# VH-VL binders against q9h9l3: the designs that were tried, part 290

Target 1, 176 residues: q9h9l3
Amino acid sequence: PRKMVAIDCEMVGTGPKGHVSSLARCSIVNYNGDVLYDEYILPPCHIVDYRTRWSGIRKQHMVNATPFKIARGQILKILTGKIVVGHAIHNDFKALQYFHPKSLTRDTSHIPPLNRKADCPENATMSLKHLTKKLLNRDIQVGKSGHSSVEDAQATMELYKLVEVEWEEHLARNPP
Below, E stands for the ipSAE of ESMFold2; O stands for the ipSAE of OpenDDE; V2 stands for 0.75 times the mean of E and O plus 0.25 times the DockQ between their complexes.

## First folded at step 13 (VH-VL)

Design M39 (framework fv_amlenetug; at its last look DockQ between E and O 0.61; V2 from the best seeds 0.00; counts 0 for: pae E 6.2 > 2)
Fold by ESMFold2, look of step 14:
Structure M39 (fold): chain C 176 residues (1-176), chain A 120 residues (1-120), chain B 108 residues (1-108)
Amino acid sequence: as target 1 above (176 residues)
Amino acid sequence: EVQLLESGGGLVQTGGSLRLSCAASGFTFSNYAMTWVRQAPGKGLEWVSAISYDSDYTDYADSVKGRFTISRDNSQNTLYLQMNSLRAEDTAVYYCAKARLAVAGPFDYWGQGTLVTVSS
Amino acid sequence: EIVLTQSPGTLSLSPGERATLSCRASQSVSSRYLAWYQQKPGQAPRLLIYRASTRATGIPDRFSGSGSGTDFTLTISRLEPEDFAVYYCQQYYSSPETFGQGTKVEIK
């Protein structure tokens, strides 16, 4: 069967008044949580708002950042043909300017059995932090210096594993 | 300690075949791209072929396309180069190298190389 | 394909002198994807610098890299006896990845 990876991205504000979310970090882990990719990425547009409290991105990170075009090429070589797991993963793909097949996409913010395990309404969109605390007894995104996309990608893979057998069988019976 | 150990070099006639192996240890082999770089006697370095961490992407120098095949066995931490239809210009020391990334260089660790000599 | 041209071909210097090695690319290369290697006779290459200016693990601070676009430089601020070797630049910006032809740094 297909190999599985998890992805998480951090974005900064570009465009008018910093309202556009542009990719500034991407982390990818394999099934075991080993890091396959973790780079700071220089957006093609001027950064208006680093959004550091949430993104963890500062000016110094951009000095040696990989240009977006090159980073996207590297990331796509890892993602193509894989089952890709993420949390609210639509935002990550949008920032990558990339379309991954829906049949190969797993979004931990939209898996009813996962919400049920967390004693949450099956239709609710729960944060990664909440699900991770509830189901894995771990605190992520600790402190006020921003998120770690490596930590978040690893947590996302661990969460998916809790429902993997059930959800993969569900998707096989109900192809998107 | 990262270690790369090439083997399988030797003397071969033009048109012949050889398979090179590179045994890897001291790192998680399946997380990194691997490459072959060769060096003809008295000449510089020439990139030959690369393979992504999961084998999904391979690439070759034009001079070896269709004749050489790179592969890897992540369960045995081994990189291979199957060399067919060998030519005199393929005579070189062949180095195994580990990339820093899953799909691209630079090459932070190198083996000591194995000599391939192609004669008529 | 991106051709890397190194100059000079040979650089004859004494210990303690500063060495400046040039690498020119046939088209622009992001500095993030430019590396330098050292190779001594009978040995495998060793990574010195990647991302044009980042020293690899264990590389002494007398080695520094700089440059952008098409023009890149490796500087050895004060040559030690062990620094007499051949130096190669490499781009891993686009396939095929390519090396320069080398600059030999030899003792005068």
Scores: ipSAE 0.135, ipTM 0.681, lowest interface PAE 6.2, mean pLDDT 90
Fold by ESMFold2-Fast, scan of step 13:
Structure M39 (fold): chain C 176 residues (1-176), chain A 120 residues (1-120), chain B 108 residues (1-108)
Amino acid sequence: as target 1 above (176 residues)
Amino acid sequence: EVQLLESGGGLVQTGGSLRLSCAASGFTFSNYAMTWVRQAPGKGLEWVSAISYDSDYTDYADSVKGRFTISRDNSQNTLYLQMNSLRAEDTAVYYCAKARLAVAGPFDYWGQGTLVTVSS
Amino acid sequence: EIVLTQSPGTLSLSPGERATLSCRASQSVSSRYLAWYQQKPGQAPRLLIYRASTRATGIPDRFSGSGSGTDFTLTISRLEPEDFAVYYCQQYYSSPETFGQGTKVEIK
């Protein structure tokens, strides 16, 4: 069987008025929720907006951060050939400047059975925080000091595990 | 409490084979890359081989490529080095070491080493 | 491969003195992916510093690393008896990973 990991990235604002999202932290966990990767990442462009309220990134985290090019290489060695789980994962892949095959991608923001279990419309995009509270009875992303990408990646994997059997069967019958 | 214990070293003749083992404890073995580093008597450190957390990636120093094979058994928390076609210049203490990351990184914990002596 | 050259080969000092060890790379070691190890006779190496300047867990404040590109330095601010050992630099930026030849810090 294929190996499975979950990913969550934190982005900071670069470019004009900080409107471009650049990778500044990446966390990857295995099926059991153990951390395989968790590094602060230095964008190649000047950081205009740390977005600390959401990212948890501060200037001190950049002092010994891994440059983007090097971090990307390390991350891709973990992701390549694996089933990768994430929430709104397109944003993470965009920040990584990486294409992951759709057949090996699992996005917990677009899994109809998961929304159904949460008593939410199947076509709606629900936040990770809402799904985690509703289905796992766990509060994540609490406070004003920013999110933990490790916590988010762990929650994402646990959410996927709730629908894994059903969803993998669906994908086998309806390959992308 | 992290411990790495090498075994399998000894005296072997040129052209012979030897299999080294490294038993790991005190950390989640399956989450980290592992490496073998050797040190010839009175000389410095030489990196030999590395393997990623899931065995998907392996790498070798040019001096051992084609002769040595690194492998791991995550269910038994054990790292291996199969050494074939041994040469006198392979004589060294072989250290097992844990990488800081799943696929790479500096080596944060080391075993005590096992001596391999290759003679004619 | 990146060749690391350490200098001096031997540094003879007394306890309490400052030690400054150099490591020069034949090519730029990007991301400061340079580590320093300490090795005592009959013992395995011990990681001191990684990313050129980050202390490993449990390493005393008297050890500090600096540098970027091709020039790196390990400084021991006040030598203690236990610090007399051989020190190796290592780059983990480019495969194959390589070590310097070592600098021996010995009692004068």
Scores: ipSAE 0.509, ipTM 0.823, lowest interface PAE 2.7, mean pLDDT 91
Fold by OpenDDE, look of step 14:
Structure M39 (fold): chain C 176 residues (1-176), chain A 120 residues (1-120), chain B 108 residues (1-108)
Amino acid sequence: as target 1 above (176 residues)
Amino acid sequence: EVQLLESGGGLVQTGGSLRLSCAASGFTFSNYAMTWVRQAPGKGLEWVSAISYDSDYTDYADSVKGRFTISRDNSQNTLYLQMNSLRAEDTAVYYCAKARLAVAGPFDYWGQGTLVTVSS
Amino acid sequence: EIVLTQSPGTLSLSPGERATLSCRASQSVSSRYLAWYQQKPGQAPRLLIYRASTRATGIPDRFSGSGSGTDFTLTISRLEPEDFAVYYCQQYYSSPETFGQGTKVEIK
């Protein structure tokens, strides 16, 4: 078994005018795509904007949601020491108020071989939806219910697996 | 069907050691946290120790900390509890319990337990 | 640690009656991390309710859970003969995970 997991988080808006992105859902899957964690999370501050169109988060999901502090503890128990795969993962870590070692982080939004495989500019930032469609022939983030963090985490892991060997070799030669 | 089978219980003297095993089947063992829960004769349930799906996280009740060690072999679908420096108050039926989550959660499946008796 | 106190210690009722069991936590517990178990003599515990109000697989609808904060309740709407047992609440909100001391539901 690989010490590798993929993470995807959904955020809501808190603070003045809802400009602060606060963690509201976190999903973690293992290398095989099995769900290890999937919880709604209650931010410590009042939610101003649920951002439902993107986040899929509704007010009803915050009823009995896991308090942020508790959720963070649970998530860190899973992430610590692992290679963590994500898409634009810096946003997830920021929302978690946790920063994973760079050497153990894999961001599918910044993997040139992955973009190359998708016939995209190597230095461009492509969306998870686009890469998933192009490389996996799968539609994600479809419908009116917003994103599924589980689906997104699974897609992220599958994308990484396409370039894992090449990228890991690259990183070995060029450690971050 | 999920099945948990404990073994290794028995009679041991105070200060002695035992190693419990729990053989798991019917689910993807390596995706779930596992827990030991014990029950002294005629008493309630007591959480003893837990281990995450990949062994990176372990936790212990204060009553057993430093004496008990929880471990697992995911290749063998087996959970273990090494019990050292056993005391009379450790006498109990020890249950292997499957968590619903990778690092914690309620226990949706339990073994039938194995009896540990510590005598002075 | 979070201490769970169940009440009453013993509940004597007849088949067909409603049973109400209480579990009080020493501090606030997220309802997502409160469970109830049933244990019959000589048997391992069985999960009844998790997330305070969600029935486990195969659990009859006469069992229900409710509550939030520090006060949680297990209700058996109509006691069946097989429901006479000991019931435990459990929190997995924070470590160490803890159980209540149990409530014995016995036949009157």
Scores: ipSAE 0.629, ipTM 0.878, lowest interface PAE 1.0, mean pLDDT 95
ESMFold2 (binder alone), look of step 14: mean pLDDT 93; pTM 0.949

Design M4 (framework fv_amlenetug)
Fold by ESMFold2-Fast, scan of step 13:
Structure M4 (fold): chain C 176 residues (1-176), chain A 120 residues (1-120), chain B 108 residues (1-108)
Amino acid sequence: as target 1 above (176 residues)
Amino acid sequence: EVQLLESGGGLVQTGGSLRLSCAASGFTFSNFAMTWVRQAPGKGLEWVSAISYDSDYTDYADSVKGRFTISRDNSQNTLYLQMNSLRAEDTAVYYCAKARLAVAGPFDYWGQGTLVTVSS
Amino acid sequence: EIVLTQSPGTLSLSPGERATLSCRASQSVSSRYLAWYQQKPGQAPRLLIYGASTRATGIPDRFSGSGSGTDFTLTISRLEPEDFAVYYCQQYYSSPETFGQGTKVEIK
């Protein structure tokens, strides 16, 4: 293994009509899929829309949640200097108010060999659920009570491992 | 079963050096932060130093900063504390403890401790 | 650094009685980052409560924690003989991590 982690965040709606996405949960797993971090996070702004159908976040999760500033510090200690894998990972970094170097970022929604293995157009943005079903024969994000960010982070790492050798060689020849 | 076993304690003269070791088993050592906490005879607990799961971050109590160095070897499941320029007030039982998270406490498992006695 | 002050210093009680232990922080601590430990003579500390109110694995339900901000409480609803020990609170909210000075629960 290498110094590589996978991340998945859940966001809730804050601001006017709940249109602003604020971090409310973050899960980070290592190369083997073991959980390194999994905390509910209290946004600094009033939550307008829990988006529970997708986020799995409810009012009860906020009662003892980690304040955003503290959670961000803990998360950045895990991410800094590592190869970070995610799916549509720009959304996670935006919610964290964090810039991670492109050279150390791996986005499974934008890896052409991964789409090719799934019989999808190389330049399409496929959902994590679809890629996981097609390539790992596993159903994730099942049901109507919200997604598990741990499950999503684990699936994301496993998907990346399917193309890791090929994609790292490509990046070495074509640095971002 | 989680086990932490400290070793390396003993009697040392003021100004001397000593290296403590903590052998870990029963959990994935490389996934958790580790800490050293000490307790002087008849006194309370004092946090000494912590190290993140990957050694990227270390932290020290002001009383030991510049004299003590925490390190770990994830391939051997071992935590270390190198103690230099020892003082009489460093006399204590030194506990190795596992943090519940990769970068932070609380400390969910503790070793039995190893006694360090510093005298002149 | 955050200073934790425990009170009382000593509680003298009989088995079957209720024990209430206090921990006050010099500045606000998120309840998420407050823990309680039990230490018996000659033994290492044992984690009882973390996140102010969550019992650690294997801890009996007679132990409960509460509080927020600067004031935290550990309650033992019905003292058992094995509960007579020293209890420490700890904050892991801000570095350096700090412990209170301890409260001794002794047999009356």
Scores: ipSAE 0.487, ipTM 0.802, lowest interface PAE 2.7, mean pLDDT 90

Design M40 (framework fv_amlenetug)
Fold by ESMFold2-Fast, scan of step 13:
Structure M40 (fold): chain C 176 residues (1-176), chain A 120 residues (1-120), chain B 108 residues (1-108)
Amino acid sequence: as target 1 above (176 residues)
Amino acid sequence: EVQLLESGGGLVQTGGSLRLSCAASGFTFSNYAMTWVRQAPGKGLEWVSAISYDSDYTDYADSVKGRFTISRDNSQNTLYLQMNSLRAEDTAVYYCAKARLAVAGPFDYWGQGTLVTVSS
Amino acid sequence: EIVLTQSPGTLSLSPGERATLSCRASQSVSSRYLAWYQQKPGQAPRLLIYYASTRATGIPDRFSGSGSGTDFTLTISRLEPEDFAVYYCQQYYSSPETFGQGTKVEIK
């Protein structure tokens, strides 16, 4: 059987007006939700906006953060050749400057059966928070101190497991 | 309680082969990178080899590259080091150690070590 | 290969005194990738500090680490009898992983 992991990244704002999203934290969990990787990551560019309300990143986290090039190498060792689950995962891959094959990518924001189970329109893009509440009866991303990428990656894996059999069979019959 | 138990050490002649084993318990073995670190009599610690949690990545010290092979059996919670073309300089206590992460150190738990003596 | 040089080679002190051990890297090492270990005669090494300054589980607060770049320090604020041992620094930043040659902390 092919190994499966779930990923969630936090980004900070760099560049003009802080509009460029740069990787500042990455969490990866295995099929059972155990943490394989969780590191703060130092962007090569000056951080203009920590986006703390959403990212949970503060200046203190950057003091001992892993440099981007080193972190990227470690992360890619975990992702390469595996089925990678994420929510709106294109944003994470973009921040990692990484291409992951579509055949091995599972995006819980674009899985019609998952939306159907949540009583949502099949083609709508639902937030991770909403799907987790509807399907797992769990509140994530609570409070004003930012999100936990570990919590988000764990929720993402649990959501995918709800439709895994059905969706893998669909993909086998309808390869990308 | 995390426990690592090495076995397979002993006396071997120069040019010979030996396989070390490390039995792990008390943690989810398949989630962590594992390493072998050796210590020659009266000397300091020398990193030998590491393997990622899923065996996709292995790495070796230059002194053992091409002669030693690290492997693991996650179903049996066991780490191995196959040692070929042994030299007198390979004489050391070999420690099995658990990395804190799936692909990297530091090493948070260590076994008691197994002695390998290489002689002519 | 990053070479780690520890100093002094031997530190002779009495119980109750403060010990300061140095580790110097031949190349810059992120603080996140420096660790300290303690080894007593006939025993396996024990992880004390990782990320240069984070104490490992079960390690007493008298042990502290600091430093960045190429210069790192392990401090034992008040030596207990069980602290007399050999101490090693380690970098896991760049392959191959390397250890310093060790500092022996012995009773005067």
Scores: ipSAE 0.396, ipTM 0.762, lowest interface PAE 2.9, mean pLDDT 90

Design M41 (framework fv_amlenetug)
Fold by ESMFold2-Fast, scan of step 13:
Structure M41 (fold): chain C 176 residues (1-176), chain A 120 residues (1-120), chain B 108 residues (1-108)
Amino acid sequence: as target 1 above (176 residues)
Amino acid sequence: EVQLLESGGGLVQTGGSLRLSCAASGFTFSNYAMTWVRQAPGKGLEWVSAISYDSDYTDYADSVKGRFTISRDNSQNTLYLQMNSLRAEDTAVYYCAKARLAVAGPFDYWGQGTLVTVSS
Amino acid sequence: EIVLTQSPGTLSLSPGERATLSCRASQSVSSRYLAWYQQKPGQAPRLLIYGASYRATGIPDRFSGSGSGTDFTLTISRLEPEDFAVYYCQQYYSSPETFGQGTKVEIK
């Protein structure tokens, strides 16, 4: 069987005025939602803005964090050749400085049948939090201490599984 | 508590075969890469073979390539090493070890080892 | 294959002293794909340091790693009685993975 994983990354601000998004955490789960990878990642550049409210990253997480080049190599071994599911996944691939084939990429922010099931316009971009509440009756990204990339990756996989049969059939007829 | 228990070692004649097993408990076995590392009596550590969490990637030291086969059964939480065409220089304690990650990384937990003695 | 050479072969010190162990690679081990292990007689190895400088879970802060390229160092800032053991470096940068020959830290 074709292997599928879901990914979610957290970024911190580096570079001038903290405007560059650099990878600081990555979580990858398998089809069943089990964690295959979850590491804090040390950017090669000085962190200007931890963006803690959203990332959940604090200075203590960077102590003993895995260097970017090591983490990237490990992550790519997990992603290569697999169907990779994410929400607004282009941001994760950008932070990883990685190109994943569109034919093997599934972005739950751009799947019309998923929006339809949530009673939302098919062409709208819906947040992961909204889709998860509507379709799985689960609250994620609660509070002000930052998001859990593990929780987000797990929710993303569960959302994709709701439309997997229908969407894979659509993609077979309409290759990217 | 993470535990790895090796078995299957023993005395075997040159040219013979043995299959080692490693029973894992205390962690989700199917989520981590696994490895075999050996140590000859009074000598240092030598990496033998590794297998990814999903068996998609296997790798071998040149000294054992073509003779040894690594495999795993995720339903039974067991790692295997099939050793064929055994030589005197394969005599060692064989350690089962858990990689820190699903596909690679240093080895964070080790079993106690099983002794393989190859003689004529 | 990358050959790792550890020095000294044996380091004789007293408790409370600083231990400095060297590991030199025959080729550049870029981006710190370098680990250190501790092994006591009759026991399996224990991971101390990975990525050249990151301590493994449960490892005391007296253990530290440093280095890049071909030259890596394990430092034990103040030896405790339990620290007298054999130490191995390992590279996981390129296949096959290799270990150094070991440095024995013994009581003087």
Scores: ipSAE 0.346, ipTM 0.740, lowest interface PAE 3.5, mean pLDDT 90

Design M42 (framework fv_amlenetug)
Fold by ESMFold2-Fast, scan of step 13:
Structure M42 (fold): chain C 176 residues (1-176), chain A 120 residues (1-120), chain B 108 residues (1-108)
Amino acid sequence: as target 1 above (176 residues)
Amino acid sequence: EVQLLESGGGLVQTGGSLRLSCAASGFTFSNYAMTWVRQAPGKGLEWVSAISYDSDYTDYADSVKGRFTISRDNSQNTLYLQMNSLRAEDTAVYYCAKARLAVAGPFDYWGQGTLVTVSS
Amino acid sequence: EIVLTQSPGTLSLSPGERATLSCRASQSVSSRYLAWYQQKPGQAPRLLIYGASKRATGIPDRFSGSGSGTDFTLTISRLEPEDFAVYYCQQYYSSPETFGQGTKVEIK
């Protein structure tokens, strides 16, 4: 069977008015939740808005942060050929400037049985925080100092494991 | 405590083969890249080969490409180096080392080394 | 391949003095991807600094690293007797990974 990892990225604002989301941290965990990668990443453009309340990124984290091109290479070595789990994962792939095959992508923000287990409409896009509280009875993203991408990636993998068997069967019958 | 224990070194003739092993303990072996670094008598460090946490990526120094093969068995926490077509210049202490990351990185823990002597 | 050149080849100092060791790369290396190792006779190397400036676990604060681009420095603020050893820089930025030739720090 296929190797599986979960990813969560933190983005900072670059470009005009800080409207562009640029990668500033990436965490990748394996099936058991062990950390395979966790690095602060230096965007090639000037950071206009650290978005610290959500990203947890501060100017101090950019000291000796891994340059984007190098971090991207390392991250892609971990992701390529694997089933990659994430929440609203298209944002992470966009920040990585990377295309991952849909057949190997699992987005916990768009898995109907996961919403169903959380007593949410299956067509709704629920936040990672809400699904984690409902299904794992755990509070993540607490406080005002920003999110932990490690914590988010771990929660994302655990959420996927709740529906893995039924969702993989669904995908086998209904290939994307 | 992290431990790396090399074995398999010894005296071999030019053109011969030898397999080195490195038994790892005290950390989750399957989460980290592993490397072999050698040191010829009285000389500096030379990187030989590396393997990613999942064996998907391997890399070799030009001096050993086509002759050496790195591999790992994550179920037994063991790293290997198969050395073929050995030359006198391959004489060195071979160190097993753990990378800090899953696919690369500086080497944060090292074994004590095993001596390989190649003679005609 | 990136060639790392260390200088001086040998540094002769007394305990209590400051040691400054240089490592020059033939091509630009991210400051994140340079490490320093210490090796004593008959022993395996030990990691001192990684990411050009971050101390490895258990390494005393008298060891510090700095630099970016092609020029990197390892500083030992006050030499202790146990610090007399050979020091190697290493880049892990570009394959193949390479080491400098070493700087020997010896007692005067």
Scores: ipSAE 0.445, ipTM 0.801, lowest interface PAE 3.1, mean pLDDT 90

Design M43 (framework fv_amlenetug)
Fold by ESMFold2-Fast, scan of step 13:
Structure M43 (fold): chain C 176 residues (1-176), chain A 120 residues (1-120), chain B 108 residues (1-108)
Amino acid sequence: as target 1 above (176 residues)
Amino acid sequence: EVQLLESGGGLVQTGGSLRLSCAASGFTFSNYAMTWVRQAPGKGLEWVSAISYDSDYTDYADSVKGRFTISRDNSQNTLYLQMNSLRAEDTAVYYCAKARLAVAGPFDYWGQGTLVTVSS
Amino acid sequence: EIVLTQSPGTLSLSPGERATLSCRASQSVSSRYLAWYQQKPGQAPRLLIYGASTRATGIPDRFSGSGSGTDFTLTISRLEPEDFAVYYCQQRYSSPETFGQGTKVEIK
């Protein structure tokens, strides 16, 4: 069976002036888009900026949120040994304080064939919203109330599936 | 194994105050969000208040906001509900409950409840 | 707030019969945050199902949950005498947390 999942995290601002991005929600879906994990996560540091416009996180979500250390353990158990797909995924791994092997990481913001299919410059970093609209004819991240990390993870998996065969062949010939 | 034991209920006059306690055992109390749910005689369940594992975040039902205060003492494995300005409609059995970690949804363990009766 | 409406209010059945209980939400609820509880007279509620379809530990196979969006169902495939109780659905998808008004399953 495929050992592949897609992840999307929402971060809030902690630390001086809210400049540190801390994990506040994580969604993980399987190859078919079924939700394997979706939890609000309580950062260990005080939240200075909820970044609600982008994250969708509000103070009310923190009351029942899973403590960071426990959520991290649950998430890493799902990710370990699997091919993990994400968009600008380094930010998610940084927020998780986790190193995932490059050979098992697929970043849809850095796959030249995907940009090519979207009529975008191959080396440009395109937003998930743009690629999803162009290639899947679907609007995500609609409105000003924040993003759905489940929706984003599902879109990310579907985008990767468009180039999966050619990209996996490329990686087999050119290991990272 | 997991046990929650409420205490502190009783008869109080309208406008009075009462503090409920919930003693927890059989799990790592400091890792879990805790909640209070009440049930008026012959009625359904009503969520009252919740508190995060570290006490940094609390939430309240609109009907009790400004009158009730939830708190916890992780060193004593105890949850509290301070009830002020009590009204007749606050008459209910008050349950404390533990939230499940993996899903931020269900209350997986409940105490036996403590009855609060508010009268004139 | 999200209002959960349960139907029927009372379900009168005999042991051995199938019980089907409905819970409708006033707006879409992620199934991951939908739970069902059982309460017997004089007792605290007991968690039956969480994530719309996952049985809690110790819950018999005859209990099953399904649904998504605004429509959720609890099914008891073959009622046992101990299953006659009041059942509540609950959402924690949006604050404030809310419960349905309950469905009483009683002996016919």
Scores: ipSAE 0.236, ipTM 0.712, lowest interface PAE 4.1, mean pLDDT 89

